# VHH binders against Protein DOG1-like 4 (DOGL4): the designs that were tried, part 2

Target 1, 232 residues: Protein DOG1-like 4 (DOGL4), of Arabidopsis thaliana (Mouse-ear cress) (q84jc2)
Amino acid sequence: MSKMRNLVEEKFLEFYESWVIQLELYLHQLLIAHNNNTMSETELRHLISKLTTHHKAYYTAKWAAIREDVLAFFGSVWLNPLENACSWLTGWKPSMVFRMVDRLRKSRVVLVEAQVKKLEELRVKTKFDEQKIEREMERYQVAMADRKMVELARLGCHVGGESVMVVEAAVRGLSMGLEKMVKAADCVRLKTLKGILDILTPPQCVEFLAAAATFQVQLRRWGNRRHYVTHS
Key: E = the ipSAE of ESMFold2; O = the ipSAE of OpenDDE; V2 = 0.75 times the mean of E and O plus 0.25 times the DockQ between their complexes.

## First folded at step 3 (VHH)

Design p14 (from a27 with T58E; framework vhh_6qgx_2; at its last look DockQ between E and O 0.17; V2 from the best seeds 0.00; counts 0 for: pae E 10.9 > 2, placed apart)
Fold by OpenDDE, look of step 4:
Structure p14 (fold): chain B 232 residues (1-232), chain A 123 residues (1-123)
Amino acid sequence: as target 1 above (232 residues)
Amino acid sequence: QVQLVESGGGLVQAGGSLRLSCAASGFTFSDYAMAWFRRAPGKEREFVAAITWSGDSEFYTDSVKGRFTISRDHAKNTVSLQMNSLRPEDTAVYYCAASFPGYTLHSYEYDYWGQGTRVTVSA
C-alpha cells in the first residue's frame, strides 16, 4: 500500500535522491584517487574535504527538515526497507564505521600502533556515547505512556477546535524530545567520522571514505532490488 | 549576512572578571555549537570553550577550567563567556565562532567567526 507523504517527506526525498547521486560521483572520484596513487596529499585532502562538506550538507538539510517534522525521519520514506532496518535513530550506527576500518586493516591498509590505539579509544568513546543515547531513548520510549500521552489519547477521541489545538501542542512536545535525540545521534555520527578521519592519513581517509560510500550505495541498491520503493 | 559580534572585552586587573557576549545572526543559531577562541600576542589562536547546540554540554581548555563559563541563550541568539579570576596570561583577542553541528578544537573547522574583542588583564 502506498503511504501518503507529507510535504517534508517529499522535499527531503527529492533532496536525498540528489544527494545520493552526488555521493556516487564522489565515490567514483575516491576510487580513482585510491587506484591512481598519483595524487598529492593536498589533492587528497581536497577530495576528503569535498566529501566532508557533502556529508555536512546532508545533516544541514536533515536538521532543517526535522524542525518541521522529525517524525518523518522515523519512517524515512526515502529509504528502502533494508536501509531502514539498518538505521539507528534515523541514521547509520556510529560504531558501525569501526567495522569498516577493521576490514580495511585486514586488507591492505597498514595502521601504525599509534593509530590503532587512537582508533580504539575512539571506538570506546563512540560506544559510550551510543549507549548514553540509547538509554535516553529507552527512557523516552518507556515514558510514552505518561500523562501527556494519556491525555493525548483521551483528546484524540474528541473532534473540536480546542481539542485539536491541545493535541497538536502535545505532539509538538513529544516531537521536541525526539528531535533532540536525533540531533544528539547525528552529533555522535559526525564526531565519530571526524575522529576517524583525523586519525587516518589522507590516503587511508580516501580508502575509508570509498569503502563507506560503497557500502551505503550498495545497501541502497541491494534493498531496492528486494523491495521496490517509489522515490520519484 | 551571517554575523557574529563580540562585546564585553576591556581592561581588567588580575583576579577580576569579565563577561563576553557574542550576538549571532544570519544563520540557524540553535543548530550550531558555539565556541570561544583566543589569540594572545605572538601566539596562535587557541580553543577556549565550547557549548553544544542544545546547551547541555560544555567543554573547556584546561587552563580556564573552573574560571570560565560558557553559556548560550537561544531566545537572544547569544553566547556568553563569563571569565572569572582572570590572569595576565588570559590577555588575548577573544573570538566567537560557530560550528555545525558540533564543536571541535580546531579553528579551521568552524563555519563562522566574529571579529573578536580584546581582553587585557593587567598584573
Scores: ipSAE 0.781, ipTM 0.890, lowest interface PAE 0.7, mean pLDDT 92
Fold by ESMFold2, look of step 4:
Structure p14 (fold): chain B 232 residues (1-232), chain A 123 residues (1-123)
Amino acid sequence: as target 1 above (232 residues)
Amino acid sequence: QVQLVESGGGLVQAGGSLRLSCAASGFTFSDYAMAWFRRAPGKEREFVAAITWSGDSEFYTDSVKGRFTISRDHAKNTVSLQMNSLRPEDTAVYYCAASFPGYTLHSYEYDYWGQGTRVTVSA
């Protein structure tokens, strides 16, 4: 299993770095679209679709990787320490995206009352789903700690092939549960993203996606700088 | 104009096979997980099978594992359920459902539903 864990981590890191580079290229296109008042609604919707597909591709690759080794994503090398310090089940808390929407409302984007009401309804649904996942995560964290403690005691008092098989079975059981929970969290992230893009107009979607991409790119760059200072 | 239209239901002898099909329109099919549910008389809808939006994973309730196979065709916007070794207890109305982006065992979490197709398995 350690051999598959190393391969999974290395492959996903390479994917993620390429994925972020492509996100930066899409950010350039979003900024051009924001500054180009002559772009048609069809052209804007095409660009929005590209971004949606790009985010979907991230989760496609992530879900394939967690199928092989979900534990690789908890404190993993492909997320720098700053991004990982947020510690919400292998990613950013889904409801944090509404902070970005709120900032855009105050300075750049004017929303009609119907959009505001729909966004608030979506925020409430997202928060509800987050709380459900947080409770399930707490149960799994307790189960993981208990199983590790029992196996540590067994290694100290009893060593043999049966002990190894019991640990492997326990890890497989917890890994399956964690995989389902990580996918559930990612589904909330994707559902929330789709919900926001469905409520906003195409020009508003471009502004939102540009802000989100800028934030993620900058956070990655800041994390790499901090990582070298702290770990180098 | 979202539509899910099931077809392929009918009467089949126990031990026989049947293939259900569901044609999808009015939404971006490749973004949705697809599932089959069934309802026997006097019972609630129960989960039968699901396939992820990418088609990379399939899931089955225990009573149909090894007998039923779900598949999807993104070019034709269809999802299918191949049902082999049918038993009288498989008799039900079968429903196609779609959920963005993932599947669940709970029927109330699905976004779109078909009208159902009847499957009757005689002893």
Scores: ipSAE 0.000, ipTM 0.375, lowest interface PAE 10.9, mean pLDDT 77
Fold by ESMFold2-Fast, scan of step 3:
Structure p14 (fold): chain B 232 residues (1-232), chain A 123 residues (1-123)
Amino acid sequence: as target 1 above (232 residues)
Amino acid sequence: QVQLVESGGGLVQAGGSLRLSCAASGFTFSDYAMAWFRRAPGKEREFVAAITWSGDSEFYTDSVKGRFTISRDHAKNTVSLQMNSLRPEDTAVYYCAASFPGYTLHSYEYDYWGQGTRVTVSA
């Protein structure tokens, strides 16, 4: 059965559409800065700051929304099916961003040895944090088959307020567990993004942010074109 | 209105203990990493301790490891710093700070700051 869009989904859909429009405007500014090497260091730092503030605003809004309904972020209505298929715990997989960093090694501005070393250390740390969360997710899924969940499934076959109350408490417990995992994943995302920006020079930060924003915007456009071909 | 209000500072003798508390209001406390920084006269703010938004992980600067303990209470929206085996070099103004979503060693990356509470340790 098709589920109806709830208030959390409606509010976040409205927020996300506005957020993406602003991201595209920032991407335009990043591309201008990247193609025009006459911008001052102060101007580049200001642009980078706008992007970091914009991403921070996304996670602030997301955490407010997941506190109300974390399940809205699994199979999100504000994302197309391709965006949803590419999600790892409701967002981009942190280690995958290093593929965009690898492109910087081919840019006109070379990465110095110290930067390469720090980026590799960050990549290893990011992979470790990512795997830790994946183990927690596996543990969570295994817990779905334990005695408590079996008992809840059994109670779901009974009528009355008692079974309803117990099921509601269990669903709240499941939601709290998912919320913690999503927040942990978002912390790894933001730590990885910050770490990369701290290692890179302002021109390299602009190239990296432009690559990341371009991928995000294009993934959305590719997925939206799929709807045209399937539902013309 | 966002506020971080520190308390518990004072004068103690070397080897003594103090407990600092920080009461948070005006933001979603449970989403923020909380930290303590200190500034001695004529010096920059230095990192002392931090606790993650979940309370699952704590971080300390080497000079206070084993002597200081950071904790948080989500019900009261407070973060505390238990300071044991105090030394004259711990004399400083101690500041409570909040950062979304994680902690950092860099003071300029914190979103909110308290006014500070003075700790003086006599030899």
Scores: ipSAE 0.358, ipTM 0.726, lowest interface PAE 3.7, mean pLDDT 86
ESMFold2 (binder alone), look of step 4: mean pLDDT 88; pTM 0.895

Design p15 (from a27 with S54Y; framework vhh_6qgx_2)
Fold by ESMFold2-Fast, scan of step 3:
Structure p15 (fold): chain B 232 residues (1-232), chain A 123 residues (1-123)
Amino acid sequence: as target 1 above (232 residues)
Amino acid sequence: QVQLVESGGGLVQAGGSLRLSCAASGFTFSDYAMAWFRRAPGKEREFVAAITWYGDSTFYTDSVKGRFTISRDHAKNTVSLQMNSLRPEDTAVYYCAASFPGYTLHSYEYDYWGQGTRVTVSA
């Protein structure tokens, strides 16, 4: 149940708590901008840029941390159990953000047909990229049953006990493969986010980013309050 | 300390081909998305092509799709742009750019840039 935290976990926990606090502050600015019809396009673009920079800072810190310990991102100590339960390859599932896009279609923010078409094309491409990564994960898992891995497992069994050296080498190989998969998933996240922002106008970008940030913040609050709400 | 150095530019006639190369140093090459941008005389810098860290996922602006191919060589820390069926409107200074941790279509979001290499396509 209880594991000792390593330095990577402690540092990223501190980083993530600060990062979420800043996200909540940006969410406030996004909500103000959404309700303020007097903001210029330049002001809206500046706010959108602050959010994109904030997300890039997250991935910068994450990629530095996974280089040291990618396994820290599976069942992360800085995430509550609900956040961990909702994770797909250490983060949000890229195609899920299109549910936030659906809010724009039903709100007062009007999407023109050309935008709807481009968003649907992006949704299809995002789903294709997700499936490609899932196939890569399947290939990675199958590779753990290749001759080299089978030989390592057999070596451990025939020694009549565990070999710390052999186990550590196998775990290092697993970690390198997982780092590649996590970075691939993060690239799909960044491509999806960027693609949506490129299609949307600045006011629509503000509404989209507000919806995404609201969901992330609320998911954390629900999990922290231990609301074990199950609905079918 | 990230450095990007472009090469391979030059003069070519319409319908010809050029291969641009970008040598990267001072960073972990595989952690960066690599892109090519261009700036034509009197115009803004525009996106041309990008290659992400994973699985050689590639992106192109519509005007170059099917004509240009971006690729990377991790052993040489090099990204290349193969330019086929060149048109006079492809005349520009071509820039290599790096973005961590992923790619973007907006030039202002790239952290590192090369000095550029000139491509001139005559009619």
Scores: ipSAE 0.005, ipTM 0.330, lowest interface PAE 10.3, mean pLDDT 81

Design p16 (from a27 with G55D; framework vhh_6qgx_2)
Fold by ESMFold2-Fast, scan of step 3:
Structure p16 (fold): chain B 232 residues (1-232), chain A 123 residues (1-123)
Amino acid sequence: as target 1 above (232 residues)
Amino acid sequence: QVQLVESGGGLVQAGGSLRLSCAASGFTFSDYAMAWFRRAPGKEREFVAAITWSDDSTFYTDSVKGRFTISRDHAKNTVSLQMNSLRPEDTAVYYCAASFPGYTLHSYEYDYWGQGTRVTVSA
């Protein structure tokens, strides 16, 4: 294992653990705001801003890390096996958040017709963007398994010199392609999140963000319990 | 750090041609869908053409389809709009825009914008 790869993983593990602790603190504030409907619009906007800044900080750190080692984000050491099993291109699947938006229709906050229309338009665009990325991932996986790549792998194991250079160039190209796909997926995530928040009122934004953070925190807790279950 | 710079605008007579170019600095076009929008005097900004990031698929508004061609040069990090058979109604300020990961018809969904280049088509 390369020394640089291990250092990227350790650094991001430290960042992510701190980031999740802060997310839990923000979730507590969101739940208080949601249960106390006397909070002013200015106070709600400030809380929403803290959450959006927190998510932006995650992607800033992630993109710096994937520039060094994109593979660290596939089967990440800072995520438990359940979190890793639920990942779509190193993170949450963008269209999943619309299931949380659908719950707003059953809550105290009511969506007006104009909001429902805009959310449906955003849902359709998000699904379209996901499908384009899934098509690129399929192309990537096919390229990994095609005859040329298989032949280069065999050649690289048994023939030195120029064949080693060709294999190294191909592997580097694959890593760069993967980095572009991860950034594409992250951009769909950020655009989807921003789009939803732009459509919703501040109280609706608080409820949406609370639902999303609750799901993320609970998924982590459910997965972490697996490592502490004794076979009694 | 991110900047889009348009060039190639000017005055041309009806039936003439112009080529607009957009150069990017601070990022690579291969990661972004690129689009051209235009704003005629007294009107709102409208979609003209787009090229996708994944496979360079092209899209056009009906009024320019068959007359305009959008293309990109990945090596030079540029996107171009070749405008043929120009009409007086094509008179507008033309803007280059970048959106990741896909194109959209909505100007407010684009991440980066150029300053615009003026195109005037005389009758």
Scores: ipSAE 0.000, ipTM 0.123, lowest interface PAE 16.4, mean pLDDT 80

Design p17 (from a27 with S99D; framework vhh_6qgx_2)
Fold by ESMFold2-Fast, scan of step 3:
Structure p17 (fold): chain B 232 residues (1-232), chain A 123 residues (1-123)
Amino acid sequence: as target 1 above (232 residues)
Amino acid sequence: QVQLVESGGGLVQAGGSLRLSCAASGFTFSDYAMAWFRRAPGKEREFVAAITWSGDSTFYTDSVKGRFTISRDHAKNTVSLQMNSLRPEDTAVYYCAADFPGYTLHSYEYDYWGQGTRVTVSA
């Protein structure tokens, strides 16, 4: 009835819970920095660096885990159903973060026209990169329904010995294909995040990172239904 | 713990060739993008070339396109830079760098750095 967790799922669940707790602590620091206009550029850059390092740590752990079991990330036990419903190729959809950037147009820290142009160029390129990965996933799904794969599935049902080895090799090939696609998607995520931070000033970076972290933390709370969310 | 060790630098005449190598240890090499940067005396580090974690894509600064080739060997945990048709303006200290998992043209964003290997191109 209940799915038993494998070792990869158990280890990543433990990692992810700690990672989210630390993200919430960094969010608190980002909100303090955003509401305090006395922090130096050096202090703001240090805080931004902590967030960047924290996100890199997530992907380092994720890539180690997907090398062992990529399928754990398509039915993630450490995410609630709402978090899983909002997932695109095992994580956040890269182009979605530009909605958070658009919030900066209405904030105290106004974007200059040159930044708006660079962000629009990055948005277009990010959507292009997303489309390339989506086409690769579609080709992967079509290849799974190819005559050779269907025949291997039939073979696995009727014979043993060498045919078992051939089927196992094919399944490992499919898992390797998924791993490559997940890593490609994660590269677009990190490239998009870095691109935005490179365009923004340190105060704007703090506001952007606070918005992103707030959304991630609130989405988790909404899905867990442990606390009521008040609109402010 | 983490180490990047460059080799292959030296003195060469204009039009000559050099191959730089970088041996990586202390991290999961196959998960990192690898890059070469260079620094001429009195200047900041400049991007030269990068290769993605998979080895499927390579990137070059315009001044070295068609002359330099970056490659990686997962079995040996090495990244190499083949430099052909060298010019006096290529004279610099060359640094190997690792970035997880993406790459950037900005040197300050790279996770790990080697100590550098000197390349001198005489006229």
Scores: ipSAE 0.024, ipTM 0.524, lowest interface PAE 6.8, mean pLDDT 84

Design p18 (from a27 with S99E; framework vhh_6qgx_2)
Fold by ESMFold2-Fast, scan of step 3:
Structure p18 (fold): chain B 232 residues (1-232), chain A 123 residues (1-123)
Amino acid sequence: as target 1 above (232 residues)
Amino acid sequence: QVQLVESGGGLVQAGGSLRLSCAASGFTFSDYAMAWFRRAPGKEREFVAAITWSGDSTFYTDSVKGRFTISRDHAKNTVSLQMNSLRPEDTAVYYCAAEFPGYTLHSYEYDYWGQGTRVTVSA
């Protein structure tokens, strides 16, 4: 199997499975902290820091992997089909987390007017950054059908030498372009996460992170249930 | 082993120029945002300038805008700060810092720090 031979996919699958197990353990701690108000601000900040570090560890591993094979992330073997269907440029769509913030407003979490204003400013900036990346991806897809790329595909039909080198250079350029766009999208994700956490109080951060982790874990569980519905 | 090594500090007259350099090793430099901070005697560290991992965006504190320019060379694993029109108030120890993958002004949130290089601006 070609996928079983891809070392990047095998290595990242092993990493991701361990990363998700640790996320579930952190989710358990977040839910305990949210439901029991006995934790100090210092203890809550420490827990929030563990989650932030955990997410940074994911992106550190991801960026190492995309440097080797960015295409592995557009059809990820470590994600089930439902998780893949919900992906935007190899991960969660940044503006989606503001729906989780809206749940905080509708729950019994009290957001002061200054926080609401800052969250709306962040939402606008996040949507602008998303649209900028979407336009870059559209330009990338259009460039794939450009005259030069069509000519390179035609040259690839010829054997040997210069044609092979030119095609290989073009393919490397395409991979570098995708890598840059994925990294840009990941930067928007981390910037959005950090921005929300900087605006919220520690108890509000715990509730937000618990909601986000719950959704991520449940989406994985819902998608994995497909294995029991489909005839083997 | 992570290391950030600053160089280029020294003594300069007001109105003069200096170029600070920071050599990075032991981490994937191209994945990190890079920044310069400074600390004047008896004061806390102050943000000076930052550049994103891609080099597409730069940020400056108001007091250095138009005078200082931050740049990076990922092939050489270096970040540089070109300081023009120096003022006595710019006298400080300058520190190079790295953060994966983003940017922050809070000094305690940077992942790695250099030892610093001293800049003295005479009146």
Scores: ipSAE 0.248, ipTM 0.644, lowest interface PAE 4.7, mean pLDDT 84

Design p19 (from a27 with S99T; framework vhh_6qgx_2)
Fold by ESMFold2-Fast, scan of step 3:
Structure p19 (fold): chain B 232 residues (1-232), chain A 123 residues (1-123)
Amino acid sequence: as target 1 above (232 residues)
Amino acid sequence: QVQLVESGGGLVQAGGSLRLSCAASGFTFSDYAMAWFRRAPGKEREFVAAITWSGDSTFYTDSVKGRFTISRDHAKNTVSLQMNSLRPEDTAVYYCAATFPGYTLHSYEYDYWGQGTRVTVSA
């Protein structure tokens, strides 16, 4: 019915723009820390804590918004088309971060055998949790084409308060299911990030967080600068 | 303004049962994982049990598995710990803790803490 953004979308758009600006400032601090090697362990831990708090703030705001309107997070207006194309259940795919961890194993950063073992255990668990959520999403998509849902769609084409109430109840149930799946996915994201940070030393954490923040910031910039190309 | 208030502690004999409750206010309870930690006299705080934000998964330290049950009530914003087959070694101050959104075994990673309730198990 309405072509205007709803209040949830407008509020989260304002939050997200501010959140990204602050992430970019933290990225600058992470790059300075990584390149200069002059910061103490205490200073590095403080910087890592700032990033951890910043990511927690994002999910706190996201979960408040999802409670009001989970559908706003599918095809989000605060994300450009490239960011939306790279989304897996309204955010980054958890297993993706291990690609960045793999680069730490091949860089100047030396991972000891105990860290490699713990990272592999975490990777396996993350993929297992991710697969479980993917199975739930597949079941959800199948349920949308379920015989009962098709019947409800037909009923919704007829005029009547009773059919409207039944359709509204079904839509509310579907929204609650989406909320649970998105929250489950976000829990896997946060467990994966925390797990990696718990395994890595402070200098390794700074390098990892810098790589992750660089990817987020650059993906947004690439998508914002996209150009239509015509076949000549 | 954020508060976690524990209740239900007391004195009980070995083999007995107690039910601890934690009432939460000042934050969105349904978004937080909830946990119970304990601290025995002269010892450090240790993990006892946790329940996810949804209530779908529960976690226990090995020494209490099969004896303790953690549960939550979203309508009342409460977390409960049912303690059965109590042992003298369970004597401790029990603390309710909240963390967003997942649980950890590390007490320093919890966002909010109650003041604790004392449990004494006599032989």
Scores: ipSAE 0.126, ipTM 0.591, lowest interface PAE 6.0, mean pLDDT 84

Design p2 (from a27 with T28D; framework vhh_6qgx_2)
Fold by ESMFold2-Fast, scan of step 3:
Structure p2 (fold): chain B 232 residues (1-232), chain A 123 residues (1-123)
Amino acid sequence: as target 1 above (232 residues)
Amino acid sequence: QVQLVESGGGLVQAGGSLRLSCAASGFDFSDYAMAWFRRAPGKEREFVAAITWSGDSTFYTDSVKGRFTISRDHAKNTVSLQMNSLRPEDTAVYYCAASFPGYTLHSYEYDYWGQGTRVTVSA
């Protein structure tokens, strides 16, 4: 339903634009905190909590929107082409955050041996969870290509109550399957983020969150710049 | 308003069984991880079991693994804890809790809590 799809897209576009503006404001605060070694642990924990709450708000809004139209999140209109090209199951690939952690280590973030061990254990678990989801997506794509689905696509060319009902039921089933998979991927994302924050000290959390937010904001800026380059 | 209401607690002999239930109202908890915590007299709340929003994954603390089973019913908006082979050390007030987007071992990270139901296991 194009009307329902357009409403979901417009509503989430409005939400996402506001959400990104607030992320940039939090990024500014994170960068100030990172450069100020005199902030108390309580102040740092408060800032980390604001970022955590901000990300929870994103997934709350996303899951509400996905219940109405999961397909809006595949090739999202609120994302530029570069952001869409970098998406894994409608969002960031969970194991990518460990590349951020590695970059922080290269920048002389002092991690104790116990933290390094826990981060490696979490990285292995995250990769395992990613692979499980990728196998489910492969099964989903194979199921879409089976003989029954091909026949249903042919029936969609005819006007008739019986064929319309069968096609509508099949499409509903496909959407429910995608919703389940996207939510599973989002759960891995948030478990990974929480796991990293639980392992890191508050100053290390601030540096990690600053790096992650910087990458997200810069990726958006790079992709938006592309639209002003002439190719003719 | 959002409410979690526990039931099924009581007095039971060691080796016995109890089934705890948690009914959720005022919100669709299908997007929430659900967990059971317990608090023995003089102790802080400890994690017991959790089930993900999908119901596909369950987690248990080592002391209850193999004895307790957590399950959920999305249609009834309930989560249950089947407790078998009960021990005197299982005596506690049991709390139902909900967390978005996933479960955690830390009680302070849960968004909603029930009032608790008391379980007493006699030797």
Scores: ipSAE 0.000, ipTM 0.379, lowest interface PAE 11.1, mean pLDDT 83

Design p20 (from a27 with F100W; framework vhh_6qgx_2)
Fold by ESMFold2-Fast, scan of step 3:
Structure p20 (fold): chain B 232 residues (1-232), chain A 123 residues (1-123)
Amino acid sequence: as target 1 above (232 residues)
Amino acid sequence: QVQLVESGGGLVQAGGSLRLSCAASGFTFSDYAMAWFRRAPGKEREFVAAITWSGDSTFYTDSVKGRFTISRDHAKNTVSLQMNSLRPEDTAVYYCAASWPGYTLHSYEYDYWGQGTRVTVSA
């Protein structure tokens, strides 16, 4: 429902703003841990756990919200245009994680052979899962051009009566299909994140999480800055 | 080190009840979604029920909705499945499984598995 959808958008906007503020605070803690050699392995594991829990909270809130209105996540009002332009099925593209790891390896992080092998295996699996979801989304988009959907769209131009109910039922069906695809994509994201963290040592996990959080925070800042840029 | 230990299986007559329990150790239980799967003779493992990491949401396969109830106890690191109005078709080996960070219907996406407990429902 349009009225319930508006409320979902407002509630998630409030949640997301608070979630990003907390992410930035955790980023500061990760940067301190990285620059300060005094932290024990137990302390590093605790910090990594905080970040993991924080991401878990995001997906818990997201899945509750998409149950009510998945369409709110396509062109989200809580994201600036740059963040929306960089989204793949309502979030980050899973394979992007490996590019970030590759960048860290080229700068400061040295991985042992066993870690490199496991990362390559995870990369292949992640890319396969990602491509499977892309094919499903393509099939979904093609199905939108189906004769039945075109006919239902025509009926939707008729105000009131039984045809309106038929159109609303069809839209609910489409939304349920999108919800399943978004959840599948989120599952790949979360399994990829878990896989990376399981392969890396605690200090390497801190480096990785700091890089990921930095990118997310900076992308938001760049998008907000560009949005408010005025002609000279 | 990581262990999921199921208990509570057994023989019961149709219409009866059983309570399965799963004790978890060696991982941060409160961070994982927990689920029950079952495998009937000659069939593949199928989803039965799941509970989110927080315990706020539960999910069931259609054939058990209204008959089975999944719950978890964070203090005891246990997940339970209360099975009521049992049918011969519920005969299977029941497995508890853990998935981070959320539940899934796909058995291959679960991180940890118990060894299973046998449930036999006689006609």
Scores: ipSAE 0.000, ipTM 0.256, lowest interface PAE 10.6, mean pLDDT 82

